VHH binders against Malonyl-S-ACP:biotin-protein carboxyltransferase MADC (madC). Designs and how they scored, part 33

Target 1, 317 residues: Malonyl-S-ACP:biotin-protein carboxyltransferase MADC (madC), of Malonomonas rubra (o06926)
Amino acid sequence: AKWTELQDKSFLEATARERAVGIVDEGTFTEFCGPFDKIYSPHLPLMGEAIEYDDGLVAGVGKIGKKPIFVISQEGRFIGGSIGEVSGAKMVKTIQLASDLYEEMVSEKPDLPEEMRPAVVISFETGGVRLHEANAGLLAHAEVMDQIQNCRGRVPIISLIGSRVGCFGGMGFVAAATDVIIMSQFGRLGLTGPEVIEQEMGKDEFDASDRALVYRTTGGKHKYIIGDCNYLAADSIRSFRETTTAVLQKPMEEIETFRRIGSMEKIKEQIELVKLSVSLKPKDSMDVWAHAGNENPESLINMTLDEFLAQAKRLKA
Below, E stands for the ipSAE of ESMFold2; O stands for the ipSAE of OpenDDE; V2 stands for 0.75 times the mean of E and O plus 0.25 times the DockQ between their complexes.

## First folded at step 13 (VHH; framework vhh_8dlx_2)

Design w2 (from v4 with H53R R109S; at its last fold request DockQ between E and O 0.68; V2 from the best seeds 0.74)
Fold by ESMFold2, look of step 13:
Structure w2 (fold): chain B 317 residues (1-317), chain A 124 residues (1-124)
Amino acid sequence: as target 1 above (317 residues)
Amino acid sequence: EVQLVESGGGVVQPGRSLRLSCAASGFRFSSYYMHWVRQAPGKGLEWIGYIYRSGRTEYNPSLKSLVTISRDDSTNTLYLQMNSLRAEDTAIYYCAKGTPLYEALTKGSYMDVWGKGTLVTVSS
């Protein structure tokens, strides 16, 4: 019953491994360990010392239904979830393996059913790059972005943001580059939107110095209203798993329409949303929520998830 | 049904180069990782490297500067180029088909079909 009990566990409170195991079907998760995967993960004794060999990142593969799910789950308890050389390499390789599996499957069966298409799920929990390994962390971000690009149109990548540390620093760029972002109201996401647009368009098209204004609040309800995330889930592994499952049942072509960046059309749409957000010159999220059409924005704060989703108006481009 | 046949082995002098071939049949060659492995006399198996359909390769770090793996999908042939051969490179060289990737990742068995091997002897 360990997996069943895990489903009701708070996503905010769960460890990286609990999130990874709980997102996929019971009994299907295989964690990557060993030299062939180019990841070293010695046994993790009760002393906790061996977790440094996996560098604070759990990676593996499981299933949701017939669909292979490659899971990457960051552990904020390990150096604030900061990205180093080993964790970066582990992330890159996991995404690469998902692409490799997709290529193998379609080469054997060109009419691969959507229910069999591999996917990647990334559960972010990071404050950014590890200071003493900053160069390795920056290389990892570039390499992860390369792998995300390689997956576009082929392997959907779902971001989950609902853990205590949040998703900050360069991993905000990585999350923005994935196909779908699912947050809980307790999830925190920084460095998205204007900074990603500047990266795609060049900084003379959009001045990132205004980003403090657009990131004044990082929470899930706010991010949902302004369009920085696609779905809002309750704070449980079950809710994230159910939302992920529902997203992954969609055709790849539909999933691609949720991306915030990755095409000129999507970039233009995000620029319009950023223009609206900046033009409000908001001092807090209530001003933005009101402008999105929410007559009593403060009433949204204490709504249940279902009430919020039924009533909240989202900012429109 | 699935068959791998290595060739190109033999006696070669130190410092020379040698290219081994592996003829594949009975499966869709282009769909899988392909590996080279060797076994020196009295020693265990040593993984040399693999190549995927995109041409992406990975090598045993101790051999990386000495070997190159390539493939020709039009002839279903895998190649191993070895340079600057030394007496310690004397071994039986095997090619192996990669296990279907999901099975490999979940069961830890990365190679499912092996050739019979070809002997390379480096001596003067």
Scores: ipSAE 0.657, ipTM 0.848, lowest interface PAE 0.7, mean pLDDT 79
Fold by OpenDDE, look of step 13:
Structure w2 (fold): chain B 317 residues (1-317), chain A 124 residues (1-124)
Amino acid sequence: as target 1 above (317 residues)
Amino acid sequence: EVQLVESGGGVVQPGRSLRLSCAASGFRFSSYYMHWVRQAPGKGLEWIGYIYRSGRTEYNPSLKSLVTISRDDSTNTLYLQMNSLRAEDTAIYYCAKGTPLYEALTKGSYMDVWGKGTLVTVSS
């Protein structure tokens, strides 16, 4: 599809590659280790599993204006977007390259204009670790988080969560470790997937087939209210692009204020929020919304994004 | 003008170690990836590894256990330490300057300037 056509495409329905190409300026995206390079999991064939030549992850670099944008985009259609050795390595190396580019640029020009500062954008679509490659996948998570920490104060890292699979498992922690999280209403973010919760707690406690419940617990609106995500975008590549662009126009110092973790103070803040939530003994997320100051919490569920953003109150610690 | 000059090559016996040097000039040495590449007689170029500004290194998996790359930014010198040399390690060894990173990533050319090379012969 043409780049201009991609802009109007649903972020939810888009492929990983479409998200990657569409998030940066037209004609600027260069993919790393693309399908033609045939870099795939060495483990999956041994297990009789299907392979993808990009191991279900698109990585590359483009530009938004003068800003180099390193893009990571997970493909949920490939084994649920689960992370293995190859895809994990691609994530690690892509973030590392962003850091390296920043260092190179600052080395040549210590007074590097903010508009030229490299950035990383990660479109998450994953259930976490690939079961077939569990050890490699776990290691990859740790290494990715190390790279994220290495980028602090230097290279902003933006999470995009609007995909069908959402962002779950260990990758929930990875997303939380980034500077800014952008979601759509249809995005989902959590540590434990709904199906896993149901499996462990029972259907009576959590019905994973109840889509309304799932979105009230992991969806963009809920995450926005409780402060787990910073921005909500419409369900289009254009909207995610525009939101990302707006965020990246901010100075690095301001971007860092959006972080949820990375300091003892942030950790304490998060702990207090959790304690508050527990103390409320909410029967539903709507109780939490009400506590946040939303007097008619049920009305938020079917509210348009614009109305929601205009009216919704965020939970204060 | 960017210039790279390798040194330290020669004839060595199997099992021995050798350290090669590459003197760099004409550019900000510390800002770039620096690479080692070799070419054995009758064979193509083989990438050995690189070192970045931070001292971080990456190696060809086939050679990782046998080589160590280091750099001294105060003297603009790149090093290749080779251990347990074998006959198959006989080659001309080149140091190369990394292409500016963004250009490298978008154009696919990762090395833009090469030295003339130094010959390493491993023989009994």
Scores: ipSAE 0.866, ipTM 0.937, lowest interface PAE 0.5, mean pLDDT 93
ESMFold2 (binder alone), look of step 13: mean pLDDT 82; pTM 0.838
ESMFold2, fold request of step 14: ipSAE 0.648, 0.601, 0.616; ipTM 0.848, 0.824, 0.819
ESMFold2 (binder alone), fold request of step 14: mean pLDDT 83, 83, 83; pTM 0.851, 0.846, 0.846
OpenDDE, fold request of step 14: ipSAE 0.861, 0.838, 0.829; ipTM 0.934, 0.926, 0.920

Design w3 (from v4 with H53R R109D; at its last look DockQ between E and O 0.67; V2 from the best seeds 0.74)
Fold by ESMFold2, look of step 13:
Structure w3 (fold): chain B 317 residues (1-317), chain A 124 residues (1-124)
Amino acid sequence: as target 1 above (317 residues)
Amino acid sequence: EVQLVESGGGVVQPGRSLRLSCAASGFRFSSYYMHWVRQAPGKGLEWIGYIYRSGRTEYNPSLKSLVTISRDDSTNTLYLQMNSLRAEDTAIYYCAKGTPLYEALTKGDYMDVWGKGTLVTVSS
C-alpha cells in the first residue's frame, strides 16, 4: 500500500511493517533485516548476529522532519506476538544504534538542535514472553530495559499501543519504562503499574500480587483515566503519527517530565493511584471512571476521541 | 584528505599472535565506528569486526575467538590483536573508517574509506 493510504489505515488492523512505515515521513523508512532479507543483509556488520532471523519484529530507521526515528514494531500475527531471543536482540541493538547516533551527532556538534535529536518509537504487539523461551525472553527484557535507561535524558523513547494483541507480560513493564505512552482506545496494556512499582519499592511496601486489580482493565480510555498512559490517539496510523510528532517537538527536558516511573515522586504518585483503585473495589472500569469525577461514565464509552479528551476526568492521587 | 595506514604485518608462525595498527588522519577519529576487514588470496572480503568510540565491539562470529579490536583516540590509532593464528588467516588486512551512522544505516555502505592494507602471512 501507498504511504498516503497507510495514514488512514486502522492502527489496530495494521501489520507491524505498515505501522513502522506509516509513523515516519514518506519515503524515509529503511528496514533492518526485513522478513524477506534473510539471504543478504547489508546491516550485518553494524547489527551483528541480531538480524539472523526475523522473529516477528520489524526494526528500522526513518525520519520525522529532520529527526532520525528508530522504529521497533512488533508483529502479533507471527507466533502470537511473543518475544524471543532474536527479537529481543533486535530491540536491544536498535535502541543502542539510536544512542550511538546521538553520540556521533553530539561529538560533531555539541550544540545539536533539538530538531535533530534521534528518537526511538516502539509499536508494541505482544502477549509477552514465549513460554518455551521464558529464560531467553526475560533476559531480553532486562537488556532492553538497560538500553532504555541508557537513553534517558538523551534519546526520547515513545511507546505506541493500539494493536490487536496489545502489550502484555514483561513488555508492559518495558513500555512503562519508556518516556511516553500513546494508546488508542482499542489498545490494551497489561502487567504495568503494580509490578513495576513492586520492583522499585519491594513487596513489603506494595503487593503486586493483587491479580484481580492488575488485570481488571487494560483498555486505552481506562489507562488514560488512571494515568498509565500519557496520550490517546484515534485508531489510525495518522493519529499515532501526529501525536508522536507533537510529543517529539517538545524539548527533551519536558519529555522527561512525562515518565510514569524513574523517580521516587513518580512512584509515589503511581502507588497512590493504585491504592485508590483498590480501595474502590471496582467491579469494572466504570466504577473507577466515576470516582475520577466522571458523573456519567458510560457516556464516555462511545465518545469520539476529541469529545473524550475534552471532558474525561483523570484519576488523581 | 582522510587517510588510513596499516602497519605490523609480516610473517608469523601458526599458533602465534600478531598486533596490527592503523594510523588515522583527516577526520575526527573518535566520532566513528572503525572496522577491520581481510582478504585471503583468491577469496572475497571478510569482515572481521568493528569498534565504536566507547570500546564497544562486534565481531564476525567465525573469528571472534581469535581477534580483539581496540582503539586509542588520543593517538588516532586502531588496533587488531590476533591470537592463535592459523594458515587460513593469511590475508591482506585492511582498516576502514565507518560511514557516518545515519548514512550507513540508510544506504547500506558501512565503510567509506579504506587503508591500503598490510599483508599477514602465517607459515611454518
Scores: ipSAE 0.676, ipTM 0.861, lowest interface PAE 0.6, mean pLDDT 79
Fold by OpenDDE, look of step 13:
Order: structure tokens, then C-alpha cells, then sequence
Structure w3 (fold): chain B 317 residues (1-317), chain A 124 residues (1-124)
């Protein structure tokens, strides 16, 4: 598809590669270790599992204006977007390259203009660790988080969450470790997937087939209200691109203020939120919304994105 | 002018160690990846590894256990330490300057300047 056509495509329905190509300027994207390079899992064939030549993850570099954008895009259609050795390595190395480029640039020009600062954008679509490659996947999570921390104050890292699988498992922690999280109302973010919760706690406690419940607990609107998500975008590549672009126009110092973790102060804030949750004893997310100051929390569920953004109240930090 | 000059090659017995040096000039040495590559007789080029300004290294998995790359930015010198040398390690060893990273990533040309190489012969 033409780049211009990609802009109008649903972020939810797009492939990982379409998201990657569409998020940067037209004609600027260069893919790392693409399908033609045939870099796939050494483990899956041994187990008789299907392979993808890109191991279900698109990585590369493009530009938004003068800003180098390193892009990581997970493909949920491949084993639920679960992370293995190869895909994990691609994530780690891509973030590392962004850091390296920044260092190269500032070494040549210490007064590097902000508009030229490299950035990383990660489109999450994953259930976390690939079961077939559990140890490698876990290691990859840790290494990715190390790279994210290494980029602090130097290379902004933006999470995009608007895909069908959502962002779950250990990758929920990875997303939380990034500087900014952008979701659509159709995006989902959590640590434990709904199906896993149901499996462990029973259907009576949590019905994973109740899509309304799932979105009230992990969806973009909920995450926006509780402060786990910084921005909401419409369900299009264009909207995610525009939101990302707007965020990246901010100075690095401001971008860092959007972080959810990474300091003792942030930890304390999170602890207080947990305490609040315990004290509130919410029966539903709507109770939390009401506590945040939304007098008619039910009305938020089916509200358009524009209406929601205009009137929804967030939990006070 | 960018210049790279390898040294330290020669004849060595199997099982021995050897350290090669590469003197760099004409560019900001610390800003670029620096690479080692070798070419055995009758074979193609084989990438050994690189080092970045932070001291971080990456190696060819086939050679990782046998080589260590280091650098001294005060003298603009790149090093290759090789241990437990084998006959199959006989080759001309080249140091190479990394291409500016963005250009390298987008064009796929990762090394833009090469030394003339130094011959290492592993023989009993």
C-alpha cells in the first residue's frame, strides 16, 4: 500500500510492517533484518512450529522531519506477538542503535538541536514471553528494559498501543518503562491477560469474554484516566503518527515528566495509587472513574474520543 | 585524510596468543564503530567484531570466545587480542572505520575506510 493510504488505515487492523512504515515520513523507512534476510528463531523449527523470517517483529529506522526515528513494531499475528530470542535481540539492538546514533551526533555537535534528537517508537502487540523460548524471552525483556534505562535523558522512547493483542505480560513492564505511552481506545495494556486472569480466578471473578469488562480494566480510556497512558489517539496510523510527532516536539526534559517509573518519587506515587485502590475497594473501574471526578462514569464508555478527551477527568497525582 | 595502519602480525605457533594494533588518524576516532575483519587464503572476508566509543563490543559468534577488541582513544588505537590461535586463523587482518551510523543503517555500507591489513600466520 502507498504510504498515503497507510495513513488512513486502522492502527488496530494494520500489520506490524504497515505501522512501522506509516509512523515515519514517506520513503524514509529502512528495515533491519527484514524478511529477505531470513533471520528467524532457531528454536521454533526444532519444535515443529511455523516460523517467520522476521520472527514477527519489524525493526528499522526512518525520519520524522530531521529526527531519526528508530521503530520497533510487534506482529500479534505471529504467535500472539510473543517475544523470543531473535525478536528480542532485534528490540535490544534497535534501541541500542538509537543510543549510539545520539552519542555519535553529540560527539560531533555537542549543541545538537532538539529537532535532530533521535527517538525510539515501539508499537506493542504482544502477550509477553514466547513459551517456546521462555528463557530467551525473559532475558530479552530484561535487556530491553536495560536499554530503555540507558536512553533516559538522551533518547525519548514512545510506546504505541492500539493493536488487537494489546500489550501484556512482561511487555507491560517494558511499556511502563518507556517515556511516553500513546494508546487508542481500542488498545489494551496490562500485566496479566484477561484469559489468564479467568483461568486462575474463574469466570465468575473475571469473564474474559466480556469485552466491555476487558476494556474497562485494560483499555485506553481506563488507562488514560488512571494515568498509565499519557495520550489517546484515534484508531489510525495517521493519528498515532501525529500524536507521536507532537510529543517528540517537546524537549527531552519535558518528555521525561511523562514517565511512570524510573525514580523513587515515581515509585512512591505508584504505591499511593495502589493504596487508594485498596481503600476504595472498587467493584468496577467505573468506581475509580467516579473517584477521579467523573460524575457519570457510564457515559464515558461509549463516548467518542473527542468528547472523552474534552471532559474525562484523570486521577490526580 | 582518514588513515588506518595495522601492525602486530607475523608467524605464531598454534595455541599462542597475538595482539594486533590499528593506528587511526584523520577523523574523530571515538565517534565511530571500529571493526576488525579478516580474510583467509582462498576465502572471503569474515567479520570479526566491532567496538563502539563506550567500549561496548560485538563479535562474530564463531569467534567470540577467541577474540577481544579494545580501544585507546588517547592514542587513537584499536586492538585485537587473539587467544588460542589455530591454523584456520591464518589470514590477513584488517581494521576498518565505521560509516556514520545513520548512513550505514540506511545504505547498508557499514565500513567506509580500510587499512592495508597485517598478515597472521599460524603454523607449527
Amino acid sequence: as target 1 above (317 residues)
Amino acid sequence: EVQLVESGGGVVQPGRSLRLSCAASGFRFSSYYMHWVRQAPGKGLEWIGYIYRSGRTEYNPSLKSLVTISRDDSTNTLYLQMNSLRAEDTAIYYCAKGTPLYEALTKGDYMDVWGKGTLVTVSS
Scores: ipSAE 0.848, ipTM 0.929, lowest interface PAE 0.5, mean pLDDT 94
ESMFold2 (binder alone), look of step 13: mean pLDDT 81; pTM 0.817

Design w4 (from v4 with H53R R109Y; at its last look DockQ between E and O 0.63; V2 from the best seeds 0.00; counts 0 for: SAP .674 > .668)
Fold by ESMFold2, look of step 13:
Structure w4 (fold): chain B 317 residues (1-317), chain A 124 residues (1-124)
Amino acid sequence: as target 1 above (317 residues)
Amino acid sequence: EVQLVESGGGVVQPGRSLRLSCAASGFRFSSYYMHWVRQAPGKGLEWIGYIYRSGRTEYNPSLKSLVTISRDDSTNTLYLQMNSLRAEDTAIYYCAKGTPLYEALTKGYYMDVWGKGTLVTVSS
């Protein structure tokens, strides 16, 4: 069937909608067709009924098992996946709805089984804030961060990064604020705390025009070694779905331990990694990989996922 | 056994204020969105706004400055405060219980139980 074939599709090449539909169980995805205000305005339902609203962001809800999964999936083909007023509002409202559902469920059943706890999955594909909507985009970032904070300890939020555009700009901070980051080797995630220091220490030697260097410093393998992402998946919707499912089987308390930001222990760990990165003065990712204990770091670049996971050593504070 | 009973309607002069009440029973009132909707004579339903359990409200933009929704979870009562009433505010006013959220989002209906309404007539 179409959903089954979708499971083998490259996550890198998939559209935002394909990624959203494919992550949840077959037949369970309900897409929010437009701004939530459409539901409360007679004119908006009439205008949106015949025309799919395409603001570069697919939002909806589905299930994995019994667990409601709110999905936010960005489309890089639409203005490079930039966050604007409409797409920002959809992100904020989708996360808010997940929190609202959790509160409703717990108010009715305080002993809510973990298998029924709602979750949010964000499939990022963005260069950041739209230039022509800069003020609205900055407000959307702050509002999204506020909703992520409201979900902490209650609704797990999983970041998926494996798209062509990557996850850059202010959305890099948004991804870092989520509970778990899953990347493929082709995924790109912009600057974080340790990477910012690496860029500052070696910026005269950093060559952004070298595509291999860019992938080595923003890509999934590098981010995995430095601890900025929690899991690597193969470049398929199936692999991302399987990894997401496995993470969501964990109790919320355990999921919280994966977060890089928002706990005193994680802040301390990041500070130690920052101190280490400053002392290294690395030229690019290979220097960091070598310091992590990888004797021939360049050999890791072309390894298959399984080979990489079996051999790669991760940086430790 | 969900029941919603509106009260407080009647005839008022233009420019006056009016507070409507909605007594709720048969469900855990604090768990759900609660809505106000009105229907003017010969016209369709007009959504006024909702309030959620956190006290968070959202209003129809055309009415935002004229109405305030509140709730008292200790008495299971929903309120609609209307100010500066005009003849065009003449309508039957209904309160409605929000559909359980997952069902609302997946099946597309957001209000599952309605009261019988209370008539407000604004005339001089």
Scores: ipSAE 0.670, ipTM 0.874, lowest interface PAE 0.7, mean pLDDT 78
Fold by OpenDDE, look of step 13:
Structure w4 (fold): chain B 317 residues (1-317), chain A 124 residues (1-124)
Amino acid sequence: as target 1 above (317 residues)
Amino acid sequence: EVQLVESGGGVVQPGRSLRLSCAASGFRFSSYYMHWVRQAPGKGLEWIGYIYRSGRTEYNPSLKSLVTISRDDSTNTLYLQMNSLRAEDTAIYYCAKGTPLYEALTKGYYMDVWGKGTLVTVSS
């Protein structure tokens, strides 16, 4: 598809590669270790599993204006977007490359214009660790988080969560470690997937087939209200791109204020939220929404994105 | 003129260690990924690893346990320490300079300057 056509495509329905190509300027994307390079899992064939020549992850670099954008895009259609050795390595090295580029740039030009500052954008679509490669996948998570921390104050890292699979498992922690999280109302973010919760706690406690419940607990609107999500975008590649672009126009110092973790202050804030949760004893997310100052929390569920953004109240620390 | 000159190669017995050197000149040594690559007789090029300006290194997983790359910026010298050498480590060893990363964004990344190589023969 043409780049212009990609802009109108649903972010939810797009492929990982479409998201990657569409998030940067037209004609600027260069893919690392693409399918033609045939870099795939050495483990999956041994287990008789299907392979993808890109191991279900698109990585590369493009530009938004003068800003180098290193893009990571997970493909949920491949084993649920689960991370293995190869895909994990691609993530780690892509972030590292962004860091290296920044160092190179500032070494040559210490007064590097902000508009030229490299950035990383990660489109998440994953259930976390690939079971077939559990140890490698776990290691990859840790290494990715290390790279994210290494980029602090230097290279902004933006999470995009609007895919069908969402962002779950250990990758929920990875997303939380980034500077900014952008979701759509159809995006989902969590640590434990709904199905896993149901499996462990029972259907009476959590019905994973109740899609309304799932979105009230992990969806973009909920995450926006509770502060786990910084921005909501419409369900299009265009909207995610535009939101990303707007965020990246901010100075690095401001971008860092969007972080959810990474400082003692943030830890304290999170502790207070936990205390609030214990005190509130919410029966549903709507109780939390009400506490945040939303007088008619139920009305938020079916609101358009624009209406929601105009009136929804966020939890205050 | 940009130049790389490898040295330190020779005949060594299995199980021994060897340190190769690469003298760089004509460019800002610290600004580039510096690589080691080898070519065994009758085989293709094999990437060994690189070192970046911070001293950070990455290695071929197949060789990681056997090699260490280091550098001395004061002398613009790249090093390859090899331990527990085996017969299969017999090869011509090359040092190479990577292109600038900023340039790689548009033109692709590659090793644009190579030394002439130094022969390492592991034989009992």
Scores: ipSAE 0.765, ipTM 0.902, lowest interface PAE 0.6, mean pLDDT 94
ESMFold2 (binder alone), look of step 13: mean pLDDT 84; pTM 0.850

Design w5 (from v4 with H53R A104E; at its last look DockQ between E and O 0.13; V2 from the best seeds 0.00; counts 0 for: pae E 20.6 > 2, placed apart)
Fold by OpenDDE, look of step 13:
Structure w5 (fold): chain B 317 residues (1-317), chain A 124 residues (1-124)
Amino acid sequence: as target 1 above (317 residues)
Amino acid sequence: EVQLVESGGGVVQPGRSLRLSCAASGFRFSSYYMHWVRQAPGKGLEWIGYIYRSGRTEYNPSLKSLVTISRDDSTNTLYLQMNSLRAEDTAIYYCAKGTPLYEELTKGRYMDVWGKGTLVTVSS
């Protein structure tokens, strides 16, 4: 599809590659380790599993204006977007490339214009660690987080969460470690997936088939209210790109203020939120919304995005 | 399957020369930067140099006088010629594939696929 047509495509329904290509300027995207390079899992064939030549992850570099954008995009259609050795390595190395480029740029020009500062954008679509490659996947998570921390104050990292699978497992923490999280109302973010909760705790505790409940607990609107999400975008590649662009126009110092973790102060804030949750003993997320100051929390569920953004109140730290 | 296989390593006396080979398969060899990297015992990885499809080469300044990298695209083979070997050149030598990055951004300095390596021991 043409890049212009791609902009109108649903972010939820798009492929990983479409998200990657569409988030940067037209004609600027170059893919790393693409399908033609045939870099796939050495483990999956041994187990009789299907492979993808890109191991279900698109990585590359493009531009938004003069800003180099290193893009990571997970493909949920391949084993639920689970991360293995190869896809994990691609993530780690892509972030490292951004960091290295920044260092090179400032070494040549210490007064690097802000508009030229490299950035990383990660479109998450994943259930976390690939079971077939559990140790490698776990290591990859740790290494990615190390790279994210290394980029602090130097290279902004933006999370995009609007895919069908959402962002779960250890990758939930990976996303939380980034500077800015952008979601759609159809995006989902969490540590433990709904199906896993049901499996472990029973259907009476959490019915994963209750889609309304799932979105109230992990969806974009809920995450926005509780502060786990910084921005909500419409369900289109265009909207995610525009929101990303707007965020990246901010100076690095301001972008860093959007972080949810990464300092003792942020940890303390999170602890307080947990304490609040324990004290409140909410029966539903709507109780939390009400506590945040939303007088009619039920009305938020079916509210349009524009109406929601105009009136929804967020929890104050 | 993408594969890099180094060969030519072994025990060699100081002052001698050695030529390593790297056989590449599973990707379009002629399109990529190809690199040599080594790791001495107890030390980190040391970049030796690369060769681009045009034949352009770049070397680690510390090793430039001692090494020559070449390639044969017809056989998908990368070479490392080492001269006047010293004890400190003892290491595992790796060939690596470069990434298809914007030249202006990375200048071919990054690698994504590695061979298993070949051991070179320089000893009298």
Scores: ipSAE 0.000, ipTM 0.232, lowest interface PAE 14.0, mean pLDDT 90
Fold by ESMFold2, look of step 13:
Structure w5 (fold): chain B 317 residues (1-317), chain A 124 residues (1-124)
Amino acid sequence: as target 1 above (317 residues)
Amino acid sequence: EVQLVESGGGVVQPGRSLRLSCAASGFRFSSYYMHWVRQAPGKGLEWIGYIYRSGRTEYNPSLKSLVTISRDDSTNTLYLQMNSLRAEDTAIYYCAKGTPLYEELTKGRYMDVWGKGTLVTVSS
């Protein structure tokens, strides 16, 4: 019954482990233990914190139906969710395991049923590269991107964004490189955090302490309308699990069509959309929503998920 | 509660041999791949090898000539025999239990429970 209770838990408030366990079928999650979850980073003692979850990343494997699901779940409470060499290595290894399993399965059965195809699910919660491990963090981003590239067309990778820290910096590029992005309305996704945006624009034009403004420019509803995320889920583990399950029932060739970043031109479009959002007046995200065809865009802010999905219009691809 | 306890570590001189033990409890020891892994000071983990219930072993190619893994299912004990020890073999040595998920496809290379480790120091 404990797994059933997780299903109703807020995705925003859940721990990394609760999100990982709750996304897969009851009783199927096996966490990758040992050195990855017990390794003491040389840099962590200087920050005066006790080690709780290694470098703040839960990795493991479970199932949805017959499908093996490799789960990567970041913990933002550990050094603000910044990626470092330990958490980067865990991400890389977990994705490698998924692709290795896929190759072994198809070598034994070349017409592998879609219901058995392995997948990767990444629950992001990070502000970017860990400040104290900058060089190692940058290399980790590049290696994770290499693993995502190696999975394309073979192992679907689903991004979940709905945790308190959001998904910013280099991990924003990583999320954009995955096949499908699922966000809640509380999820935040961007290349630049709200405080850096405020510094560049000035507080009069962009106030990072204004939670409503931050959610309008980086949040899930805005990202859904502009097409940066593919699906919007309610703030519960159940809703993220159900949406993930529905996506993974699709054939791989259909899943590939959801991918946004596949060229420098698409990366430039993402950057220009962020610049547009940052350069607008305080209500200017509402103007973007209006351009998408939403007659009363401010009414969308407080809608329930069901009301929003029934009414919201999206920008053309 | 699944538990693994390594023993047999200590200070040993170069060129000598040493046997480590791993006492297992809380699971059906005879049914799982068992692994040895080590970590030298300031370095990452290095997989040493595994042994399956049939006695079939596989070793890290770089260590194959130096180590032998064995098991005694009647006492739930895993062993690591190391020969011709060198200073670079100074490390914490861990035993680990293989995961039942995907065991056949992965040959037990994924591990779910680790011991606390035993320190081996090779010095004169």
Scores: ipSAE 0.000, ipTM 0.127, lowest interface PAE 20.6, mean pLDDT 73
ESMFold2 (binder alone), look of step 13: mean pLDDT 83; pTM 0.850

